VHH binders against Radiation response metalloprotease IrrE (irrE). Designs and how they scored, part 11

Target 1, 256 residues: Radiation response metalloprotease IrrE (irrE), of Deinococcus deserti (c1cz84)
Amino acid sequence: PTALAAAKARMRELAASYGAGLPGRDTHSLMHGLDGITLTFMPMGQRDGAYDPEHHVILINSQVRPERQRFTLAHEISHALLLGDDDLLSDLHDEYEGDRLEQVIETLCNVGAAALLMPAELIDDLLTRFGPTGRALAELARRADVSATSALYALAERTAPPVIYAVCALSRQEDEGEGGGAKELTVRASSASAGVKYSLSAGTPVPDDHPAALALDTRLPLAQDSYVPFRSGRRMPAYVDAFPERQRVLVSFALP
Short names: E, the ipSAE of ESMFold2; O, the ipSAE of OpenDDE; V2, 0.75 times the mean of E and O plus 0.25 times the DockQ between their complexes.

## First folded at step 1 (VHH)

Design f2 (framework vhh_gefurulimab)
Fold by ESMFold2-Fast, scan of step 1:
Structure f2 (fold): chain B 256 residues (1-256), chain A 122 residues (1-122)
Amino acid sequence: as target 1 above (256 residues)
Amino acid sequence: EVQLVESGGGLVKPGGSLRLSCAASGFTFDDYAAAWFRQAPGKEREFVSAIYSGGSTTYADSVKGRFTISRDNAKNSLYLQMNSLRAEDTAVYYCAAGPLYEWDSSTEYDYWGQGTLVTVSS
């Protein structure tokens, strides 16, 4: 594996080890494994949070949504876990330097946050129960209390069959001087399972006659043979599983 | 339709300040990593700064301590406060948005703005 893939795997191990000792994944439970570190909620303007290892404090912005606060807390905890792993730090300093090192560390802390909030066991149980489907994605986001986009990346990473996942949502396009505008279904986020070298670009339009659009329109899950609607116009055959929620649809494209 | 529109560029003297804005339409910044890149004439596009989930930020060594990235999700906007500007900061500045876990390469960003020119000259 690449150095980045190895570092991500180690970060997931650190998160799993930390998580195994916790009574839950709510804010209070997440802090249970940290000795001598205080958690403080306070207004922080445009910042979501900060970890100050010198003063043993994690600060979380009190003016953002609860699920955003939890992800930020998990991210700051991941900083603490990474700093405590001498081998991982040594490997990172050997491979990266300067701004690239800092970028990789932040990426790893997001990986750690996702692993902490969405444990491998939870994802694997959902994949066993529902398969690599839009419903599995919906259940992961609901049970872990995270955004559909966060759940999508975590689910894709643990999916063994060749699958592309997507979160698609309606948006209103305004026609200046006309008012009203048209609602269009577009891809908001996409990620593919390991070994699949392509995914849907954000902003890609989903045709009105596609199963994903039909599922959203009817408010009923739909699974059938159809295609991946790439931005280039290519229509790759795929088994499509679409699970609608409010103004969005969670989609999996199973490839041969 | 999805678009990012930059504004706030202009001409400033060395040591001056500018604040760049990037307005998003057709999507929200809430679920995305967002970044500023720049490109000087005849040079490759380079990373300037990024902000991602949890409010964590990263800066290129050349701008660290001088530039501050921020976002206002209620206004669906991304900002770059540029202080202590130098002639070498002269470039077209682009905002970009991409998936939550991908942000440090221009090839990883799905949405790009049209760019806004910043000229630092006496």
Scores: ipSAE 0.000, ipTM 0.169, lowest interface PAE 15.2, mean pLDDT 82

Design f3 (framework vhh_gocatamig_d2)
Fold by ESMFold2-Fast, scan of step 1:
Structure f3 (fold): chain B 256 residues (1-256), chain A 120 residues (1-120)
Amino acid sequence: as target 1 above (256 residues)
Amino acid sequence: EVQLVESGGGLVQPGGSLTLSCAASGFTFSDYALAWYRQAPGKKRELVAGITSGGSTVYMDSVKGRFTISRDNAKNSVYLQMNSLRAEDTAVYYCARDYEWGSDLPFDYWGQGTLVTVSS
């Protein structure tokens, strides 16, 4: 394994250990394991948050959305956990320097945040109940109170069968353009389970007659044999599960 | 995979204009704040302008009134319109996503950068 893969594994271990002692994943529960650390919300301009180890304070930007505040809290908690792990810090300083070190630390704190907010137990329960489906993706995002894209990456990583997950949405248009312009459904984000050699690129158009488009139009979940709509025009057979959510549709493509 | 690709840099004379573009892929663009940073030779990287998912903007004091940040969620792009350019604006300009989500992604939080040179 790469040094980065090892660091991510250690960060997930730290997050899982911290999370195991918590009564829940709401803001109050997340702070339960941090004795003597004060959580404060304040305007922070473009910064999402900060952890000040000297004064034992976590600062969260009061001017961003609540879901982002909660993820930022999990990120800053992960920063505190990382700073407390002498072996991990030593390994990172041996391998990385300057801006690269800063980027790696930020990446690891986001790995920790995702692990805190979407524990493996939760993901595995949903996969057992719903299978690798658009519904499982929607339910993970809802229960963990995270973005669909966050849930998509976490779900794909723990999915054993060959599946491609995607979040699809219509093009944004001005109100005056709606009557005259054809809006197109496109892939906004996608991730595949381990061992899947195919990729579904962001920006890929989804045809109007595809189950994903029909589910969004009707606002009803659809599951049926269909295809993966690759950008090249290639149509690979797949079992499609499409779950509409507001102006988006969450899709799984189960491959043969 | 997360990818940020900058374009639009080049050589321009003092008082001139340039538009920088950043094309993003591999994530739900509309959920994230985006920013432009710059790094001049021998200096630390600094925030030039930022735009939140909701469209609120922030600017470095020395560029207020001269630079404008904007986003096009339909095109997964963020832009920096740079007017009345000065010699001190010479730097490598980087597009950055403020939040790395689902962070098994490579270390491309920063795009590769695009060089802006303001010189006669």
Scores: ipSAE 0.000, ipTM 0.104, lowest interface PAE 17.9, mean pLDDT 81

Design f4 (framework vhh_gocatamig_d2)
Fold by ESMFold2-Fast, scan of step 1:
Structure f4 (fold): chain B 256 residues (1-256), chain A 119 residues (1-119)
Amino acid sequence: as target 1 above (256 residues)
Amino acid sequence: EVQLVESGGGLVQPGGSLTLSCAASGFTFSSYALAWYRQAPGKKRELVAGIDSGGDTVYMDSVKGRFTISRDNAKNSVYLQMNSLRAEDTAVYYCAKEFDYSGYEIDYWGQGTLVTVSS
């Protein structure tokens, strides 16, 4: 709804302003803008973290993965930023109350965390340098230290030309030594730039002769005219840029 | 704009069944995880069931074996089939987009649909 969209935009502004003053996005650098607040790691059961403004502490669960701890830290920092913005807090209290207010605040803090870890300037710089390519997607995930799927959504949102991005990977055979089943390359995640009405669904098989499959097989980037392999069997012409990383390939489909 | 619209709630007798539907728009549906939450009066919202983009599911212990979450990517919809309903299942049920922390645009909430289990 429009009030929530405005609040998200404001939260992204707060995250950008906070981030501009930081030397980096590692744990120590993220804390640089919060003078007088102590970061503590401890077992927290089912909680990922907490921000206690009264005691000037941020708590992060010590029993979760480092990547999740870093996102949780960015989330708790977003709580501190939101509490410091009188206009945003006032607007939220005018629009929401009770449990709904708490849920909206949690949503905004997750939006702030993503914006803090993947700032618009970083995304725009990569798009300027590499264009809307599989390489740009790989560089965003690497530099922001986030999952390829998270990077894909953020990159698509800021891509102006009509592009479909996809993360494709081979089927993983669990606890079976024999290569009994054929390994199939499928779409794991996809997102399109604004204005693109086409989608590439998760689970869509990628043909063995497609540039994405060839790039993964050779472990070399491949860019050429080819097609979007829709699940229906439709083959829409596209310029394909495929960038292999480990057991997956990061793909952009540039549409006419 | 992202929209999640729930339907299918109503009054049902203990032991009965209901199917909740959530129609989604404004995002690439097949790329995101979706979940059903519920909230009884005066209580916090709790996760009931979730389904990721690959179709893998999670359930809260008290509904496991009774509720089934599913998705239809062609119809941009997610469903919650509720069987063997109990009085304690009475709540407003909410559809939510992308409940995991690693995703961009992590949470959107529907407006909710009321389920009342009563004799």
Scores: ipSAE 0.000, ipTM 0.145, lowest interface PAE 11.8, mean pLDDT 81

Design f5 (framework vhh_7sr4_2)
Fold by ESMFold2-Fast, scan of step 1:
Structure f5 (fold): chain B 256 residues (1-256), chain A 118 residues (1-118)
Amino acid sequence: as target 1 above (256 residues)
Amino acid sequence: EVKLVESGGGLVQPGGSLRLSCAASGFTFSDYAMGWYRQTPGKQRDLVADITSGGSTKYGDSVKGRFTISRDNTKNTVYLQMNSLKPEDTAVYYCAADLYEWGEYDYWGQGTQVTVSS
């Protein structure tokens, strides 16, 4: 395995070990394993948060969504866990330096945050119960109390069959030279299971007659043979499972 | 420029009532789901209530039956009627707007303090 792959595996081990000792995954429970560290919420502009080991404080931006705040807290906790692992820290400094080291550490702390909030056993239970579906994605986000985007990446990583997951939502459109708007359904986030070479980019329009659009319009889950609506206009056959939730639809595309 | 301005907070005795208002400007209010969240120092924000663009409501477990969220699209305002207030309802209350109704809010107000006397 690569140095990065080994570091990610170690980070997941640290997160799992830390999580096993916690009474839960709510804000108070997450802090339980970090004695002497103060958690403070405050406006931080464009920054999500910060960990200051010298003053024993974690700061979280009060002006972002609750799901993002909690993921940021788990990210800052992962910084503390990484800093406390002498072997991992030594290995990273031996392999990386400068901006690259900083980028790798941020990546590892995101890996740790995801592992802490969405344990493998939770994801595997949902995949067993619902299969690789839009509903599994919705249940993961709800149970882990994370953004649909965070749940999307974690679910895709543990999905064995070739699947593309997507979160699609309405956006406002305006007529040229005229005030007023119509809503268009577009892909907001997407991730594919391991081995899938295709990506569905953010901003990709979803046709009005697609199962994802129909599920959103009716507010009823819909599963049927259809296609992946790539931005290029290419239509790859897929079994589509669309799960509407509020004004978004959570979609899985099971590939041949 | 997008703005969410909360008002109606203050001091109240246990068992009392308050009505919070959130005046929105700078976006098409009727297209957005609106929510109320609350936060005590050092803790993550908790959902109090939300209301979709279509009028469907959802409440946090601790406030069900006591609080009512409503909206007036002609006034670009969302309201939170708070009845049977308890000391544990003491918090800063925030208004939030969510275009896509993901529960991932695009805009937040500055907050209004609600204090319930012990």
Scores: ipSAE 0.000, ipTM 0.193, lowest interface PAE 12.6, mean pLDDT 83

Design f7 (framework vhh_lunsekimig_d3; at its last look DockQ between E and O 0.03; V2 from the best seeds 0.00; counts 0 for: pae E 13.8 > 2, placed apart)
Fold by ESMFold2-Fast, scan of step 1:
Structure f7 (fold): chain B 256 residues (1-256), chain A 120 residues (1-120)
Amino acid sequence: as target 1 above (256 residues)
Amino acid sequence: EVQLVESGGGVVQPGGSLRLSCAASGFTFSSYALYWYRQAAGIERELIASITSGGSTNYVDSVKGRFTISRDNSENTMYLQMNSLRAEDTGLYYCARDEFYDSSGYLDYWGQGTLVTVSS
């Protein structure tokens, strides 16, 4: 809805304003704008983190991956920013109640986290330099030091042409036992630019002769006319740009 | 015992051509993807050309249109035809075989390398 879209835009403005005053996006730099708040890393079981405004503390789970820790920190900072914006908070309370309000707030804090770690200027620079490509996706994940999946969603949102992005990786059979060693290339995550009504579902197999599979097998980027390999078997024509990276390939499908 | 032996390197002038060969033994040649890597003095080794078991090819941008990788399964040999050679193509050229090792990477088998020098 329009209300949610407006709230997301405001959250991005808060993140951009906060980020403009920071010397960088590493853990130390992210905390520069928060006076009197203590950052503590500790085991937190299944929880990623927490922000306690009463005690002025941000807790981050020490047992999760480093890129997830930074995203969680940015998420908790976004909570602090949202709580400090009287107009946004008032608008949210007017529009939403109960569990739905809490869900919307969590969504907005994830939007703020992504905007803080992957500023619009960084994404737009990469799109200008590389176009809406698998390489742009790889560079965004590397430069922002975030997961390929996080980078994929952020890149898709700022991509103007009709494009589907995908992260594909090699996987093994569940029950291989002795004599296994087979590998299958499948979609791990996918997101499409605004106005594109479809994307690849997680688990979709990528055919051996597809440019994405060939890029991975050849260990070199490959860009050519081909198709989107939907799980249904449908093959929609697309210009495919595939960028291999270790045991995964980052792919863009530019639609006609 | 897997073995890869490169040959065909030499000294050529800019604009010249060379054809490198990689003779393989100790495995079912037709079943594997094969690669050409290049290492220049003081520069990290880079992949420049590859060919899959099915014959699909790929190249790093700097050699695209100038180099052609091919394979002859009956002779257990892979080739790299290098045309329009430039000074920056100077380096030690390695043949490699791709083998999936685990989820973290591949186990590569390397040849000894063959030296290509582009200078007047």
Scores: ipSAE 0.408, ipTM 0.793, lowest interface PAE 2.8, mean pLDDT 87
Fold by OpenDDE, look of step 2:
Structure f7 (fold): chain B 256 residues (1-256), chain A 120 residues (1-120)
Amino acid sequence: as target 1 above (256 residues)
Amino acid sequence: EVQLVESGGGVVQPGGSLRLSCAASGFTFSSYALYWYRQAAGIERELIASITSGGSTNYVDSVKGRFTISRDNSENTMYLQMNSLRAEDTGLYYCARDEFYDSSGYLDYWGQGTLVTVSS
């Protein structure tokens, strides 16, 4: 656990250092610090991207959404950064082997990607401006042009107060019948700040009378004392901030 | 055909009050959430108040404590009680119906609007 934590920290440093030299965070700008490496978009089936260090090329799947492409690019850049750090590589090889090593490398590249696209300064600024709220989560996703899920994990990691974040969205109950099945609001992703042992599992239903549901229905933000809606039926008291966006709600649960 | 017709707009002094109405027809009124929007000159239309089919309400911060949205399902009418009106409340006010048919969640039914002018 300590080795992985250290490796993650190093990846964040590498990403931050690389990012500091970039003229921007668009696709073209992201490649600015990688001399001799070319970027190519092409159909790749189910694969999002790849980094080929032998041929000095990053491949991005041209068939996926631009938002996903951008994250993938950051991920592949992180591969390049990781491979450029002999000390980190050595440490990883000392600690891990085989499939586990590959998994850890992928995890670290995701950490690098997130850090590259969502710099600590951006997250801290948003937390200062908006607090640890659903609004902050929404703003982070928008400003960094990343998925709400990616933003959620990054925000949770840097949130000091005890908070649970969640992305909630409407799902069609697959009821077999021709009739317009009642849409149910469910948790799609959740993450908690450090020290908080609780999170919401994906698929957790949000009751209709919950502030998150009300925010979605009214299409207006809502903040109030309420509860964390655990799947078990347990209700943990929390101050809820719900920020609706189209068919989803970005939610924070501030714990006492 | 779905129809929404706003009324109640007019000229009022700062600090005054108005009550807007939205008469609805052509759909099961009680089954839908309803919304009030407003558009000031040169500014994009903004959502200011909502009421669900169940009667739950929500507001933008700028109108909280001053405006009250309500509905009468027996009359197929939604209301907006506006108190303590300010110059910045001047604009064209629209009522809208929620539409869940589109995955984008866009509102597709609007009235023609009623003009509210707050001036000394």
Scores: ipSAE 0.066, ipTM 0.585, lowest interface PAE 2.6, mean pLDDT 90
Fold by ESMFold2, look of step 2:
Structure f7 (fold): chain B 256 residues (1-256), chain A 120 residues (1-120)
Amino acid sequence: as target 1 above (256 residues)
Amino acid sequence: EVQLVESGGGVVQPGGSLRLSCAASGFTFSSYALYWYRQAAGIERELIASITSGGSTNYVDSVKGRFTISRDNSENTMYLQMNSLRAEDTGLYYCARDEFYDSSGYLDYWGQGTLVTVSS
C-alpha cells in the first residue's frame, strides 16, 4: 500500500476511536471528545472553517448549510486528531513537503471527517437492510445528516458487489435563458465500489426515458433492468435503482 | 448575484401566529427547492421545513401541524406560516436555497435571518 493509503487507514482509525466515545454525531456531541477546545460560528466568506491549536478554537462558517457546517467541524476535529498523532505527522513530513504536504493533510482530514460522521457500523447496517441501492444512499445521508455526495463516497467505499452510485440533478436554468426552457438531468457526482473499472463523469446527461429521469418526474422510486448511460455513448446493461428526493435522484447501477 | 431576504419576524405571545417571508432574487426561483432553518441562542442551526420546486413539503416533528411552508413563484417568495407558537420557537429564522449538493462548491445561500421572539 502507498504512503497515502496507509495514512488514510490511520486517519480512519483515529476517527473511529474518537467517535466511539461520543454520545452522538450532532454538532454538540462532536465536540464532547475535545476537552478545552471552544467552537465559534462566524461569517467566513468562502472559507469553510479553521482550527487554531494555539488558542484551542475551532471556527465554523455561519453562512453555509448545517450539513456543510457539521462536515467542516468533523474536518477540523480531524486536524486536531492528526496533530495529536506523532507517528502519523512524522510519516507525512518524511514523505511530503510544501504544497503537496498541505494537500495530503486536507485530504486526510476529509477522510477523517467522513469516517467520523458515517461510522462503518451504520453503513454496514444500511447495506444489510436495503442493499447497495439508491434507498441505502438516501438513508445514509439522512441518518448521518450529511450531503448525498458525502454519503455516496462513503457507501461506495464499503460496498462489496460491483455497483456504481450517482447523484443526478437537473441542470441550472439561466434567469434570462429561454424564459421557460427545459432542464436536463445530469450526473452531479458518482463513485463506484472497489474493483469496478467503469466510471460516470460529472455532467453526463441522463436520457429522458431512463429510469432515473422517470423516477424524478413521477417522484416515485423505480427499479428495473436498464443501463449505465456513459458520456462516451456506451450503454452498458445494469440493474438500476432510482430513488427520487426533492430536486434530485439517487441512483445505483448494479453490474453483473 | 443570489440574494435571500427574510422578513416578518417580531415579538409574539405564546399561542400566537407569525408569517415569515423569504424574498429571493438573482436566480430562477421556480427551479429551486427552498428551506427554513432556525437557530436558538447557543445551539446549532436546525432544518425545520422544506419545499421542492414541485411543491412537495417536509417538516421536522416539532413543527408538524403548526407550521406551513409555501411558495409563490410569481412573487419569487417563500413563506412560513407559524401558528400555535411556543417559547421554544424563539430564535433566528433563515431561508436557504439548494440547487447543487456538495459537489458544486459555494452555491448554498442563506439569508441574514429574521428574529422571532415568543415572550412570557
Scores: ipSAE 0.000, ipTM 0.165, lowest interface PAE 13.8, mean pLDDT 82
ESMFold2 (binder alone), look of step 2: mean pLDDT 82; pTM 0.809

Design f8 (framework vhh_7zox_3)
Fold by ESMFold2-Fast, scan of step 1:
Structure f8 (fold): chain B 256 residues (1-256), chain A 118 residues (1-118)
Amino acid sequence: as target 1 above (256 residues)
Amino acid sequence: DVQLVESGGGLVQPGGSLRLSCVASGFTFDDYAMGWVRQAPGKGLEWVSDIYSGGSTGYADSVKGRFAISRDNAKNTLYLQMNRLKPEDTAVYYCAKDYEGDWYFDLAGQGTQVTVSS
């Protein structure tokens, strides 16, 4: 119902159309659809990349992780796709201006990048196989070679049942003295499926006896009836699926 | 529409000086970091210099001590003062807008040609 929602849908459509013609999603494959655009890798210090539409050049920082280079490339490709869509660009200029327009364009290019790297078909296949679970989230991040946070937002958007997804990781509380510090499990990122009115904020503590904490402690996946640990202290009943991965746990909360 | 119009390039002899200008429109100029990027014939892009909205500046090692970046927010104009020019500085120079928080540069201008030769 919003102008932004319509723009995001159009951006996803542009990314899907572009992606359908590609042999894969590695760096070389992503460039396959951009005849006449040159890709250059160079040291850029603190910068991730740049796109020059007038000269058809994409610049990527050679000194960042390959995963980040790939997301940055997909983001710059999305700029090119957006600029090539006269109707979308016209609608954006009618609705937004100045700094707000620039923010919306950056948001749309991140939406396009995510859609390009995590196609709807891949997400839907994983949801069919694993259901809306922490394991589906882990598999999406692994197969698409993206961050768990990026995968979380994309998965939530395509999940039909009422579910909250979360990425939880240990944060360290340090004593100044020797012996290290206490570790606390907290929510790092969260997103909910359409129609869910509840939010799980970043920084929310996860109790030691929660399935998410137990899964991380044991390094074993755990699925059971439990609750959503809201920051307010409210405990809403939910079926919890927790999938541990290194120093984090990927969680889904299936709501009543 | 973001528009960047570069000017001030030309032919100079080694050891000479040039001052490049970039007039910006279509966005709130003083909220964004601005920079200069160049492309020598047959080579890729090279970051030259930047200036953040707060005034902090950065320079590539190849130009440090010879070039000075500045901005005039009242005139929506970015400058690059180039001193002690070398043949190696021959390139098309582009004005670039950096988007807040992302460290990306959007190149929207045609560039200005700088040729250093005897």
Scores: ipSAE 0.000, ipTM 0.130, lowest interface PAE 18.2, mean pLDDT 81

Design f9 (framework vhh_8emy_2)
Fold by ESMFold2-Fast, scan of step 1:
Structure f9 (fold): chain B 256 residues (1-256), chain A 120 residues (1-120)
Amino acid sequence: as target 1 above (256 residues)
Amino acid sequence: QVQLQESGGGLVQPGSSLRLSCAASGFTFDDYAMHWVRQAPGKGPEWVSSISSSGGSTNYATSVKGRFSISRDNPSKTLYLQMNSLRPEDSAVYYCAKDEWGYSDYFDYRGQGTQVTVSS
């Protein structure tokens, strides 16, 4: 594997080890392993959070969604775990330098955060029960109390069959001077299982006759043979599983 | 919400130059480091270059160091890659990426990419 792939695997191991010692994965439980550090919520403008070493406090932006706040906390915990692993830190310094090293460390802390909040056992249980489906994605986000976007990346990584997952939601299409425009369904986020050579980009329109659009319109799950609606206009055959939830639809595209 | 749109690719002769652009929207561009990643057919993604949020620090893969130059214009929310002395080995789809969460930097927060083909 690449150095980055190896580092990510090690970061997931560190997160799993830390998580095994916790009473749970809620905000209070996540802090259980951190001695002498206070968690404080406050307005922070454009910042998600910060660690203030002088005052031994983790600050989290009170003006972002609760799921994002908890992810930020898991990110800061992952930073502490990474800095405590001499072998991983040495490997990173051997491979990367300067700003790239900083960027890789931030990426690894986000990988650790996801692993901490969505442990492999939870994902594997859901894949066993529901298969690689939009419903599995919905249940992961719900049970782990994370964004659908965070959940789809984690789910895709542990999905063995060739699958593309997507979160699709309506966007306002502005009409001529009117207060209300027509809504268009677009891809908000997407991730594919390992080995899939194709990606579905954010902003891609989903046709009105697609199963994903129909499922959202009817508020009922829909699964059928259809296609992946790539932005280029290419239509790749796929078995589509579309699960509507709230104001969005969670979709899996099972590839041949 | 996060959108990244690459442009500037094309078919060129070996030794030519190209300038790639990446228009960013849906996030505070000035707060994030950015990078360029490329993927040739049948190959895994290869990190090419990175730039800090302020533009004050840059890094390059050894294969492109001295030939490529990364820069950014924070007021216009645009990332650039100046590619000089292009070689057939540089042929790939080039993606810009925001340094953020997800299981894959390459897959997370990248656009459709822009194709660069260096061929005689």
Scores: ipSAE 0.000, ipTM 0.113, lowest interface PAE 18.4, mean pLDDT 81

